# Miniprotein binders against a2bj90: the designs that were tried, part 182

Target 1, 235 residues: a2bj90
Amino acid sequence: MSRSARRKTSALNTVLRVVEVFASIQGEGPFTGTYSVFVRLAGCNLRCPFCDTRYAWSLEAGKPLGVEELVEEIARYEPSLVVITGGEPLLQRHPLNSLVEGLESLGLRVQLETNGILPAPARDEQLWRVYHVVSPKDVPVRVPGAKLHPSWVDYARATGRAWFKFLVANEQHVREVAEYVAKLGIPRSRVYIMPLTPEKLDMKELLELHSRIASLAVKWRLNFSPRLHLLVQLP
Key: E = the ipSAE of ESMFold2; O = the ipSAE of OpenDDE; V2 = 0.75 times the mean of E and O plus 0.25 times the DockQ between their complexes.

## First folded at step 21 (miniprotein)

Design TX9 (at its last look DockQ between E and O 0.92; V2 from the best seeds 0.87)
Fold by OpenDDE base, look of step 22:
Structure TX9 (fold): chain B 235 residues (1-235), chain A 83 residues (1-83)
Amino acid sequence: as target 1 above (235 residues)
Amino acid sequence: SPEERDEAQWLLKLARIYQRAAERAARRGDYDKAIFYLDLAVELLEEALELFSNPEIRKQIEQELQTTKERIEAFKKKLEEQK
């Protein structure tokens, strides 16, 4: 391949469709409480009815942003973690690998949020090195077209850099999660259950729901993910 | 047991939370979201119904279940009309 062909392929992998960039606290999963910059990427391969970020479903909802420019923007916040989320970030896998490379070169820690439908990172991807929180959409809530790609289980075992976060409403959902992760051979230490919260919950109702699901997490020997940002009224 | 009653009351409360969320979604034309939350409400009401022995409470839950199911069907029609 000529130097020109390598430059053209590098140039095509340098633009992301970005919906928003903001600083907040990571409210969910294993990094809860971490001061983070959130990068919400545009485009999703699902249409989850309960999605709170449906504005990110279309690729056209994102602005094209160069990887270098995005790295510089993120770095200005001096984050303890960069959280890459969106619709489905792995729809932009190629420029996302370039973004990760840029962020890691600055010594920034990166966490990806994914629905786990697309294959896990391969060993040759920059994404292999980062942390992943996989949010399956096939259990306990079943979104049409959602299926966890089996490579995420393998990635979790190989790297120890993946966790699985499940939305739950009741004990039946927690049971289904427990059965599902047992069947897949996912260690319980890598499983988080999180309250399925509707938009605009009253704080009292939100706290009670958190308490109920946290109690179920203890009962079922699973990790609990809060929606901390909702509890503390951050983005 | 007192614990079962507390759980049953919680399930009813949570069902109503999702019902309110569904109605908010429906008002925005988000009938897919509305149906989703009402389906959750049905599951929770059915679970609560199993825990309640009081005939009057059971009758109320059964009525709420029926109303919720009717509402789901109404929103399914509206969702089809949007396609």
Scores: ipSAE 0.869, ipTM 0.949, lowest interface PAE 0.5, mean pLDDT 94
Fold by ESMFold2, look of step 21:
Structure TX9 (fold): chain B 235 residues (1-235), chain A 83 residues (1-83)
Amino acid sequence: as target 1 above (235 residues)
Amino acid sequence: SPEERDEAQWLLKLARIYQRAAERAARRGDYDKAIFYLDLAVELLEEALELFSNPEIRKQIEQELQTTKERIEAFKKKLEEQK
């Protein structure tokens, strides 16, 4: 590779392909209710049929942004939490580690959302220090190509900074989740079940589905995740 | 029992929620999403059928099941046509 090609590669390592940056409330998982800035990265290694963010599947959907510029933009929102989501953010792992470094240098808390197919962070990555909500797509919903990388369980055990969140529609799905996490040795305290909610559900139906899944969470001694942003009509 | 009746009625309601979601997805041409929701609806209808004893209700659920499965096959054909 020529010296020019190597320099071009180095410059590109500080750039992320970003679909959108916006402020909202974290509506799901252990940080539900937190004033957050969302950074949606382009590209995904799955094509989930239920995906609400299909516009982020293609890497071309993202605009190239320099990491330093992005850190400054995020900081202006004064967030309590920075949520890195996508697509699948770990497809842009190298520049993502640079973004995390910049955000943490300003004292900002970071949470990553991932489908868990790519490996968990290594100890020498900046991503090692952030919080992760891992949403496997191989149980109870079975998306082709989905499989949780086993390193996520090891990472959760070593750091205490990962939780596992599952979309469920009924009790049979909850049973499948319970069996799955037991087999992998994931403690109940790290597991969330969340209602599988279609688009354009009216408020009464949305509340009833939440109630039914929350009751199942209590019955099975699992954590419940709302989809709070849907209940309060935020992005 | 009252608990089984309540669960069975909820399963029917939820199946219809997913059937409605599937039709909305199909109108947009998202046949993969439509099939996903109809597969969920089939699962829920099959669970509900196990809980009802009334033969008139069971016949209605079995008819709804058959119609839903036929709709899935129609959407699978449309999905292939998009390829």
Scores: ipSAE 0.865, ipTM 0.942, lowest interface PAE 0.6, mean pLDDT 92
ESMFold2 (binder alone), look of step 21: mean pLDDT 86; pTM 0.849
OpenDDE base, look of step 21: ipSAE 0.868; ipTM 0.948
ESMFold2, look of step 22: ipSAE 0.840; ipTM 0.933
ESMFold2 (binder alone), look of step 22: mean pLDDT 85; pTM 0.836

Design TZ1 (at its last look DockQ between E and O 0.88; V2 from the best seeds 0.89)
Fold by ESMFold2, look of step 21:
Order: sequence, then C-alpha cells, then structure tokens
Structure TZ1 (fold): chain B 235 residues (1-235), chain A 99 residues (1-99)
Amino acid sequence: as target 1 above (235 residues)
Amino acid sequence: SEFLRIAKIYQRAAERARRKGDYDKAVYYLYLVAELAEEKGDLELAIEYLEKAAEIAQRANLRELEALVYDLLARVYEALGDKEKAEEYRRKAEEIREG
C-alpha cells in the first residue's frame, strides 16, 4: 500500500459519530462556570424517560468526523475545557481515546460525562488521565439496566479524577443517594446532587427547584450542582 | 406548602408531556408527583396519581415504566397496611420483568 493509501485507511479507523460541537459554559458539577467546548457524541445505552438530549440516542444522529479534523475544530474555539458528552460517549471508546490523545497533545483540558455503566478507564488508556463526572441512573431515579460499574469507585479512589452527580427530585431521593454513596464508600466531597429539571420551566420554577435541592444539599451535607446554563439561558 | 409548589411543577410537566405525546415523560413525572404525595403522607393521593400513570403506561405499552409504577404502588399499600394489595402489585411488577 502507498503512503496515501495508509493515511486513508488510518483516517477511517479514527472516526467519531458526532451530533454537535458548540461553545458554552459548563453549567453542572465541579467545573461549573468554565468556558467550554462541548462535543456531543451519538449513541446511548439508556432511554431515560427524563432525558433532555434524546436527539443523541441513535448512532445515526451523528455525523462521521475524523479525529484530526475534530481536534482542529475544537482548538479554534480556544476553550478552557473540552467537555465530551452525549448520549453515552464510552460507546465509542476506541476513537474517543484517539480524540483525547489529540486534545492533550495541544494542552487542552478534557472532561468526560458518563452514566457509568461501562467500565472506568484502564491505566493504559488516554482516558485514564481525563476528568470524569459520573452520573448513575439506577439510584435514585430508577432507570432499568443503569447499574454503576464498580470500577468507577476504584478509579475515583486511585486517581482523584472522578466525581459523582445524581439527579434528585425530593428528599427521599437525597436520602437514597446518601445511603448509596455511604455503602459504596464514596466520600461526600465527591458527590453532587442536582435538581431534576423538566423542560420549559419559567425562571420562578427553575429557582424553586434549585432552592429546594440546594437546601437539601446543605441538610444532608452533600455538594450542590446547579444547572447554571438554564439559569443564564445558554445552550 | 413548599412541597405543593414542587409537586405542581412536576404535575404541569406531566400534563405538557402527555399533550405532546411524550408518554414516557408523562408517566415518569406523575410517578414523581406520587413520590411527593407519599413524602407528605397523603397515601391516597399518591395512589390516585399512580393509577393515572399506570393507565398511560398500559395504553402506550411502556412495560418497564409500568413495572416501576407497580413497585411504588406496592410500597404505598404496604405503608397503608394493606399487605394483600402490596403483594399483588409486587407480583404484577415481577410478571412484567419476567415477560
């Protein structure tokens, strides 16, 4: 095979199915407020009834993009953080590791958002060095088949680069989260509760949910995550 | 009363979802309203919302959500002291999961 043919074959092996790339503010979790570029990958292994990104469920919703081209597009935004989200990004694990390699070679900081069903990164993966926000969906919101893989707790303990974020709607949910994280040995400093927020709420309703869940976070000594982008009306 | 304001947010969301044909959202938000009613101690109101959620789940063939609704019905009837109904709904949920 010629040099040109080898590069063509290599480019095909490093392709991601991408729904959208856009700049905004990270509105949730430990990096709230950071100027970010979001990369939403197609495909999800869950069908949460409350999902607000259903357009990313199908792999067919994504366009095939080469990793090299994607890195260049992301770099043009000059982000402080690259947030890889989806669907469930770990469904595209192999090319995702290639993307992380490219972004890190340019000194770009990367955060992954995952539902935690698939295993945490191994030490030899580029994803090992990335920040992770893990959002389990079995407790308290009871999505079937959504059990957190136990490797995420081990990964968080070994690296300090994972945090756990839970959607909650009421105090019973917060109690369940507190019991769940205690049972798994997840320290409270790594745990966030976030208001389960239906679409199309007005500002008064948004503030009501935020106020209630923030009060519960204080009562139960857990960290609170806003949905800041909703409060400031950004994507 | 703060709990009532939160419950109304989810109730309105369920109504919006039902009108749009997003029946899984509608069932799930009604389930959340029932959890809030349970938390307030209004077990009869919780049952009313859960029966509504079950009807929608049945009509829309949402088997996993239907089973989830039956799980909560079982818990609410247990709290009422109606062990026969609680067992009935636990079996209905298991029947769906074995299906």
Scores: ipSAE 0.884, ipTM 0.943, lowest interface PAE 0.6, mean pLDDT 93
Fold by OpenDDE base, look of step 21:
Parts: sequence; C-alpha cells; structure tokens
Structure TZ1 (fold): chain B 235 residues (1-235), chain A 99 residues (1-99)
Amino acid sequence: as target 1 above (235 residues)
Amino acid sequence: SEFLRIAKIYQRAAERARRKGDYDKAVYYLYLVAELAEEKGDLELAIEYLEKAAEIAQRANLRELEALVYDLLARVYEALGDKEKAEEYRRKAEEIREG
C-alpha cells in the first residue's frame, strides 16, 4: 500500500459527521438517570416511520468534526457517560473506533446506541470494550429492511456488555419480544421494553403509555425502559 | 377503557402525520391502532383502520408499508374465518415483496 493510501485511510479514520453534541441525562435503557454527553452521528440505514430523529438520516445533516476536537469537547462536560447515538453510528465505524480510543484514554465510559443491523464489534476493534444498547427494528415493530445481525447475540454472550431495547405499543408486541429473545437465547435480564411514543404527546398521554408498558413489563417479567428525558422535559 | 385511551393516542398521531404529509408515519400509526383493535377482539374496527392505512400507503406509493398492512389484514380475516379474503391479502403482500 502506497504512503498516499495510508494517509487517506488515516484521514478517513479521524473525521466524524456529527449532527449535535449536548449534555443531558440518559433517559433510556440500563444507564437511565446517568449524566451523559450525547454525540448524535449523521446517517441511517433505516427509515423507521416512527423515528423522532429524522433530521439525522442524511450524512449531509452532520458537520465534519475531527476525533481529537470532539474528544476535547466531550471532556469539558465531565460526563459520567458518553452516549454515541444518531441515525446509525456504526455507518461511521472506522472514525468511531478512533473516537472510542480517545475517550477511553481519558477514563470515560462509553455507551453505543445501535439498531443492530450492522455486525457487532470484532475483538480487535476499540468498540469491543464499550457498552452497547441494541434496539432491533424487525421485532416487534417490523420496520422494512430491518434485521438483527446474529453477531450481536454472540457479542452479548461473550462480553456481557450488550442489552437489547425493544419498542412496543401493545401486549402482542411484548409477547413477540419474549418469544424472540427466548428463541435467540438472550437472557431476560438483558432485555428492555420501551413504549413507542409518537411525537408531540402531552404529559397525560405520555404517562398513559409509560404506565401501560411498565405494567406489561412486570406481567411478562421483562425490564422496563422509560423515556425519562421526555418525562422530565430534558433533551 | 384503557384500550380506547391508547388507541386514541395513536389515532391522533396518525391524523397529525397525515395533515403534515408524513404519510409513512400516518400509515404506521393506523397500523398500530388496528393491532390494538385486534388485541381487544374488535376485528371489524381493525379492518376499518387497515383499509384506511392501505389507501394512504397506495396513494403515497409506500409499497413496503402497504405489504405490512396486507399482512395484518390477512391475519384479521383468518381470525374472522374468511379464508378467501385472508388468501387474497397474502397474495397482495407477496406480489409487493417479489416485485
């Protein structure tokens, strides 16, 4: 490989397309309530009808940011967790591994949010070391083109650093999740169900959906994920 | 009932989406209302919402969501004992996925 090809590959590994960086609390999954910096990456491989972050679907919606500059920006917030989200963060896998390396060098904890369509991290990736919340879009919500990559089940078993967060709207969805995770051999302790919330709900509607899905979580012996940031009116 | 409250949330969301021209969201939220109607055992109400969802999907050329609506129509008609309509909607969904 020529010196020019190595420089182009190194330069491609140092820039992310970023939509936004902000501090809040993690509102969802196993880290709910944690003071976090969110890095929303641009680009998605899905077009979920219920997506609340449609503005992140295009790669062009993000600005190019250097990994080093982004690490410095994140560190200024003194976060208890760095949450990497977006459309689909793993579309930017190479520079994302460099970002994780930089953040871990500062002793920061990192959590990835992914739709689970792309392969799980390999053992030689920096991403192997971080926490992952996988949100499948095939079951039960049947998003066209969604399919959970089987390597996420293997990654979860090998590392204990993955959880699965399913969107649900009714009891049939909760049943389908219970059957699906049993079939895949995913422990129930690693499974969260979360209410599918339309945009622009009032607080009464939002609480009604949370109450219904939380009751179903108890009935079906699954963990419940709130949308806590929506309940407390944070970003 | 709790059912009617939850169904009304998704119905209102579908109507907001339709008015905005977010037809994909409108179809999908009507589909969720139909699933709630099915869960309650109101199969006629499920069909009403699915027919409306199918009409929007067809007009907006949302072929993959149209197929999803036809899958649920097939299931609901099977539950009603109308095997002929169930098979019609299965074929319609297959034709979209093979095309």
Scores: ipSAE 0.902, ipTM 0.957, lowest interface PAE 0.5, mean pLDDT 95
ESMFold2 (binder alone), look of step 21: mean pLDDT 87; pTM 0.854

Design TZ2 (at its last look DockQ between E and O 0.86; V2 from the best seeds 0.88)
Fold by OpenDDE base, look of step 21:
Structure TZ2 (fold): chain B 235 residues (1-235), chain A 99 residues (1-99)
Amino acid sequence: as target 1 above (235 residues)
Amino acid sequence: SEMLRIAKIYQRAAERARRKGDYDKAVYYLYLVAELALEKGDLELAIEYLEKAAEIAQRANLRELEALVYDLLARVYEALGDKEKAEEYRRKAEEIREG
């Protein structure tokens, strides 16, 4: 393989389509309350009716950024965690592995947010080493075209670096989550339920939804994920 | 009741979505209202919301969401003991998925 072909393959693996980079508090899942830099990647393989980040669905909504430049930008924030989110980050798997390598070389912790449709990281990927919060869209929210890839269950067992965060709106959803994770052999300690919140709620409505789902989490012996950033009015 | 307050949250969200032209969101939030009605045992109210959801989905050509609405209609009619309507809506959902 010529030096030119290696440079072209290396160049294709070094650019991400990025919608936004910002600092905030991780509002959701096992890292709730952590000072974080968010990297929102462009492109999604779903069209969830309840999606609050529809502007990230197209790959063209993102700007091309080099991995090295993005690592330097992230490092300036001195984050306690780097959260890679978007539409679906794993649509950009190759340059994403390069980003993770760069961030880990600086000693930064990385957490990926994914819908779990694409395969989990393999052992030879840099992504194998990071934390993952998988948000299935098949159960209970029944998004068309959503199906959890079984490799995420295997990854969770092998590494202990995965959690599953389910959107729920009612007690039937919580029951379905409990049954689903039991069937898959996912430990309840790795399962979070989070309220499905419409956009443009007032604080009273937002708290009502949180209170209901938190009570159901206790009743069903599941972990509760807030949407803390919405409760404290952060991005 | 708490569940009535939550149902009203999703209902208002559906109405906002419909007015904005986000018909997929409107259909889905009406579906969530119907699930809450079903959880309360108000099967008639569940049907009302699902029929409204189906109408919006059909007009907006949201075939996959229309099928999802028909799945829940089938379950509601089964709970009412109306096996004939339950089967009708199962068939309608299947026809969308096979087409």
Scores: ipSAE 0.899, ipTM 0.954, lowest interface PAE 0.5, mean pLDDT 94
Fold by ESMFold2, look of step 21:
Structure TZ2 (fold): chain B 235 residues (1-235), chain A 99 residues (1-99)
Amino acid sequence: as target 1 above (235 residues)
Amino acid sequence: SEMLRIAKIYQRAAERARRKGDYDKAVYYLYLVAELALEKGDLELAIEYLEKAAEIAQRANLRELEALVYDLLARVYEALGDKEKAEEYRRKAEEIREG
């Protein structure tokens, strides 16, 4: 394909609707503590009552950015990890695959955050090669229409590049998570429980929730995810 | 106890959300308080919070959350041994979802 034709193809299918790009620390899941650039994509297929990022629900909340422009912006931060989040990033699947290709060409490590409703990457997608943290919202938090697509379990087994992170508020939730992952055949080593954290908690409240859920993680032999960015007051 | 301290965190969060007009958050956090009360076996307290959650959900026309609240009310009344009320709330939740 000539450079001109490739440029035209890029313009037609490599625009993402982006809410924000910012540097911070990955505060959750298996990569907790990593210096990261976050790319928040617009649009979500859920309306979780506890959502802290409601400003990303509408596709119209995003500014259209070309993938090449976005890669350059991200690269200037010199991140150790690029976290693609949202809303639900897989609603913009095709240009997202183009973004991943660009980031990979620069040797940048990429992690996707998804609610897992849409199918896991196919083997021929660029997304096949990135890390995924899948946060189902049907169990235990009972968000309607939030059923995890079964392909995510197969993807995790085939690639070793997916982890499952569950918001929990109490021990009954943790028991439900344990039953759910056992039913689906998800090994405990791939499962994280994380405190369901309302906004505007003070440090004592934050530590209380973290301590409770961490104790439950030990009791139930599951991994614990903090919300570290909240504890250290980063975005 | 630790469970009571956690319940108070969600209770305060629910009140902050209600004052700000975030009624879906308020309902959901009250639902979580009720789950903690049920976990402790304090069925009367669970009902108290769930009735408040239902009132807010009804006023704000939050049908899916209202159904969720009725699901938990049914479980609490089952734990109380009141099978009639448990069935009543299951029916209410089903009617909302069939809508």
Scores: ipSAE 0.898, ipTM 0.951, lowest interface PAE 0.5, mean pLDDT 93
ESMFold2 (binder alone), look of step 21: mean pLDDT 86; pTM 0.845
ESMFold2, look of step 23: ipSAE 0.888; ipTM 0.945
ESMFold2 (binder alone), look of step 23: mean pLDDT 86; pTM 0.849
OpenDDE base, look of step 23: ipSAE 0.879; ipTM 0.945

Design TZ3 (at its last look DockQ between E and O 0.87; V2 from the best seeds 0.88)
Fold by ESMFold2, look of step 21:
Structure TZ3 (fold): chain B 235 residues (1-235), chain A 99 residues (1-99)
Amino acid sequence: as target 1 above (235 residues)
Amino acid sequence: SEFLRIAKIYQRAAERARRKGDYDKAVYYLYLVAELALEKGDLELAIEYLEKAAEIAQRANLREMEALVYDLLARVYEALGDKEKAEEYRRKAEEIREG
């Protein structure tokens, strides 16, 4: 490749398609309550019927942003945590690794949210050192094509930097989660169950679903994840 | 009582989704109501909601979701002891997936 052609290829590798960047509170999983900047990447490899971020499904929904520009924008918020989400962020894996490198150079802590279909990070990837919350969609919610890649269990064991978060609506779902994680050897301390919450619920409805799933979490000795941002009316 | 409160939440969500034209959400929330009914052993109620979900899925050409609904109908009829109906719904789901 000529120097000019290689520079064009390199420039494409440093661009992310980004739907939105905003400050809020991490409302879910092990980092609940942390002041965070969210980076929602475009594109998803699933079409979950319960998805509350359908506007991020298409890669074309994202605005192209250079990694350096994005790092600068994120840094201005002075976040305690940078949450990379989407769609499915690993669809943009190569430039995502560049973003992580930039954020790490500023000492910023990073968490990735993924549906776990694509493989876990390799040891030589920048993503290897960030936190991951993996939300499988095949069990118990039965989304087609959503099989968890087995490398995530291996990654979690090797690094201690992955947690598994499951949407549940009833006790049968919780039973399925408990059996699934036991089969895979995932310790309960790394497992969260979270209420499946339709859009546009009022506060009483939100609290009712939270109360039900929290009670099941206690019964089954699993961690409970709220959807705290919904309870406190943040994005 | 708790069952009724939770079921109403998903019922209302399904109706909101149906009115908005989000038929995949509507089907999925009705499916969840049926799962709750099955959990409580109310097999008649489970069938009622699954038949509603199937009608919406078929009308909206939601192939994968229609098959999902038939899978649960088969489980409900198995719980009723109606092996003939259970197999019929398994066949209906299989037909959708094959073709």
Scores: ipSAE 0.862, ipTM 0.932, lowest interface PAE 0.6, mean pLDDT 92
Fold by OpenDDE base, look of step 21:
Structure TZ3 (fold): chain B 235 residues (1-235), chain A 99 residues (1-99)
Amino acid sequence: as target 1 above (235 residues)
Amino acid sequence: SEFLRIAKIYQRAAERARRKGDYDKAVYYLYLVAELALEKGDLELAIEYLEKAAEIAQRANLREMEALVYDLLARVYEALGDKEKAEEYRRKAEEIREG
């Protein structure tokens, strides 16, 4: 392979398509309340009917950013956590590993948000070292084309750095989650249920959905994820 | 009731989506209202919402969403003891997935 081919492959591994970078509070999952920089990557392998970030579905919705430039931009916020989200971040797996390497070299903690369709990180990937919140879209929400890749269960068991966050709208969904995680051998301590919230709810409607799902979480002995950013009116 | 309040949230969301041309979202939120009706044991109300969801899905050519609606219709008719209609909707869902 010529030096030019290695440079082109290295350059392709150093550019991400990014929709937005912003500072906020992590509103969801095990890191709720953490001051975080969010990196929303472009492109998704799903078309969830309830998606609130449809503008990130196309790869063309993102701007190309160099990994080094992006690391410097993130570092300026002095975050307690870097949250990599988007459509599906693992569609950009190669440059994403380079981003994680850069962020970890600065001592920054990294959390990935993923739909769990693509394989979990392998031991030789930089992504192996970070935290993962996997949000399956097959159970209970039955998004067409969604299927949890089994390697995420193995990754969770091997590392203890994965949690599973399920969207739920009713008690049948909570039952289905409980049965599904039991069948897969996922510990209940690693399972979060989160209310499926439509866009443009008022605060009363948001609180009502949160209250119902939180009560079901207690009843079914599962962890509850708020959508805290929506409740406190942050991005 | 709590049911009626939650159902109204998703129903209003479905109507907002329909008005915007987000037909996939509209179908899905009507589907969630039907699941809440089923949870309450109101099978007739579940059918009403699913028929409306199916109509929107058909008009918008949302075949995968239409199949999802038919799966739930089959479950509702099974719960009603109408095995013939349950099997009809299972076949309709399968025809969409095989086609």
Scores: ipSAE 0.894, ipTM 0.952, lowest interface PAE 0.5, mean pLDDT 95
ESMFold2 (binder alone), look of step 21: mean pLDDT 88; pTM 0.863

Design TZ4 (at its last read DockQ between E and O 0.85; V2 from the best seeds 0.89)
Fold by OpenDDE base, last read:
Structure TZ4 (fold): chain B 235 residues (1-235), chain A 99 residues (1-99)
Amino acid sequence: as target 1 above (235 residues)
Amino acid sequence: SEFLRIAKIYQRAAERARRKGDYDKAVYYLYLVAELALEKGDLELAIEYLEKAAEIAQRANLRQLEALVYDLLARVYEALGDKEKAEEYRRKAEEIREG
């Protein structure tokens, strides 16, 4: 490979397509309540019918940002956690590893949100060191083209740094999750169920869905993930 | 009932989506209403919502969501004991996925 090809490949590893950067509280999963900076990356490999971030589906919806610039922007917020989300963050895997390296060098904790379609991090990736919340879209919500990559189960077992957050709307969904995680050998302590909430609900409707799914979580002995940011009217 | 409250949430969400031209979201939320109806044993209501979901999916050329609707129709007709219609909708779903 020529020096020019190595420089072009290095430059491709230092720029992310970013939709938005903002401070809020992590509303979901094992880090619920944590003061966080959210980095929403552009591009998704799914078209979930229920997606509330459709504006992030195209790579072109993101602005190109350098990794160094983005690390500096994030650091100014003094976050307790950096949450990397988007459409699917792992579509930008190479520059994302560079971002993680930069953030970890500052002592910042990093959590990735992923749909789990793409392979889990390998041991030689910077992404191996961070926390992952995997949200499968095959079970129970049956999004076309969704399939959990099996390497996420192995990653969870090897590192203890992964959790699985399933969207659910009814008791049949909760049953299917319980059966699915049992079949895959995922410990229930690593499984969260979260209410599938339509957009533009009033607070009463939002609480009704949360209450129902929380009760089902107790019944089925699974962890419950709120959508806390929606309940407290934060981004 | 709690069921009727939850069903109405998704029904209203489907109607908001339809009015905005978010037909994929409309189909999927009607599908979720049908799943709730099936969970409560209201099979006729499940069919009504799935037929409406199928119509929207067909008009919007949402073939993969149409197949998902047909899978649930097959399950509902199996629960009704109509094996012939259950098999018809299984075949319709398979034809979309093989094409």
Scores: ipSAE 0.902, ipTM 0.956, lowest interface PAE 0.5, mean pLDDT 95
Fold by ESMFold2, look of step 21:
Structure TZ4 (fold): chain B 235 residues (1-235), chain A 99 residues (1-99)
Amino acid sequence: as target 1 above (235 residues)
Amino acid sequence: SEFLRIAKIYQRAAERARRKGDYDKAVYYLYLVAELALEKGDLELAIEYLEKAAEIAQRANLRQLEALVYDLLARVYEALGDKEKAEEYRRKAEEIREG
């Protein structure tokens, strides 16, 4: 390989396919309400029928951005949290680790959102040090092809930096979540249930779903995740 | 009452999705309505919504979702005590997953 070819290979390892970068409020999970910058990575290994970010499914939907430039763009927002989401961000694992390294060097807090199909971070990865919200899609919502990789439970136990968030539509779903997490040994303090929310609901409908699922969370002694950004009409 | 309000939310979402041509969403939301009906013991209503979901899934060639609908139909017929229909739908789902 020539020096030019080697440089191009290295540059590819520091490029991410990015759909959008924007500031908003983290609306879901343990960091709900936090002023955040969202980095939506292209590509997904699932085709959830209820997905409202279908525009990120294809890797080709993302524009190539250099990691160094992206770190500088993110830092300009002065975020309290950087949320890496997608699609499924772990499909771009190698350059993602580079992004995390850059953000960490500036002292920025990072949270990753993942469907948990790909393995949890290894101890020698930059991703080992960030927070993760893992949203399995096999139970209770039964998305074809979904399966939680067992390493996420081990990672959560070893690090204390993972939480599990489940979409639910009814009490049977909540029962299934409770049974699932008990079987896997995931403590309730790490589990969130969140209303499965169709697009374009009016405020009355949104509040009705939130109220129902929040009541179930209390009944089943699980944490409740809103979809706060929908309630306050932010992206 | 609460069941009816929640079911209507997903029913309306299914109607919006069908009108937009988002047939996978339409099938999935009808499936959720049927799950709510089953939870309340309204087995006939569950079958009604599942048959509609199956029709849409079949016509739109949504094989994996069609199999999911048949899984729930089997559970509803088992609850109804119709073991022959329950097994029929289990076989239909299996056939789709086997190719």
Scores: ipSAE 0.894, ipTM 0.948, lowest interface PAE 0.5, mean pLDDT 93
ESMFold2 (binder alone), look of step 21: mean pLDDT 87; pTM 0.860
OpenDDE base, look of step 21: ipSAE 0.901; ipTM 0.955
ESMFold2, look of step 22: ipSAE 0.892; ipTM 0.948
ESMFold2 (binder alone), look of step 22: mean pLDDT 88; pTM 0.863
OpenDDE base, look of step 22: ipSAE 0.901; ipTM 0.955
ESMFold2, look of step 23: ipSAE 0.890; ipTM 0.947
ESMFold2 (binder alone), look of step 23: mean pLDDT 87; pTM 0.860
OpenDDE base, look of step 23: ipSAE 0.888; ipTM 0.949
ESMFold2, fold request of step 24: ipSAE 0.879, 0.883, 0.881; ipTM 0.943, 0.944, 0.945
ESMFold2 (binder alone), fold request of step 24: mean pLDDT 88, 88, 88; pTM 0.868, 0.864, 0.866
OpenDDE base, fold request of step 24: ipSAE 0.894, 0.901, 0.901; ipTM 0.953, 0.956, 0.956
ESMFold2, last read: ipSAE 0.883, 0.893, 0.888; ipTM 0.946, 0.949, 0.946
ESMFold2 (binder alone), last read: mean pLDDT 88, 88, 88; pTM 0.866, 0.868, 0.865
OpenDDE base, last read: ipSAE 0.891, 0.900; ipTM 0.950, 0.956

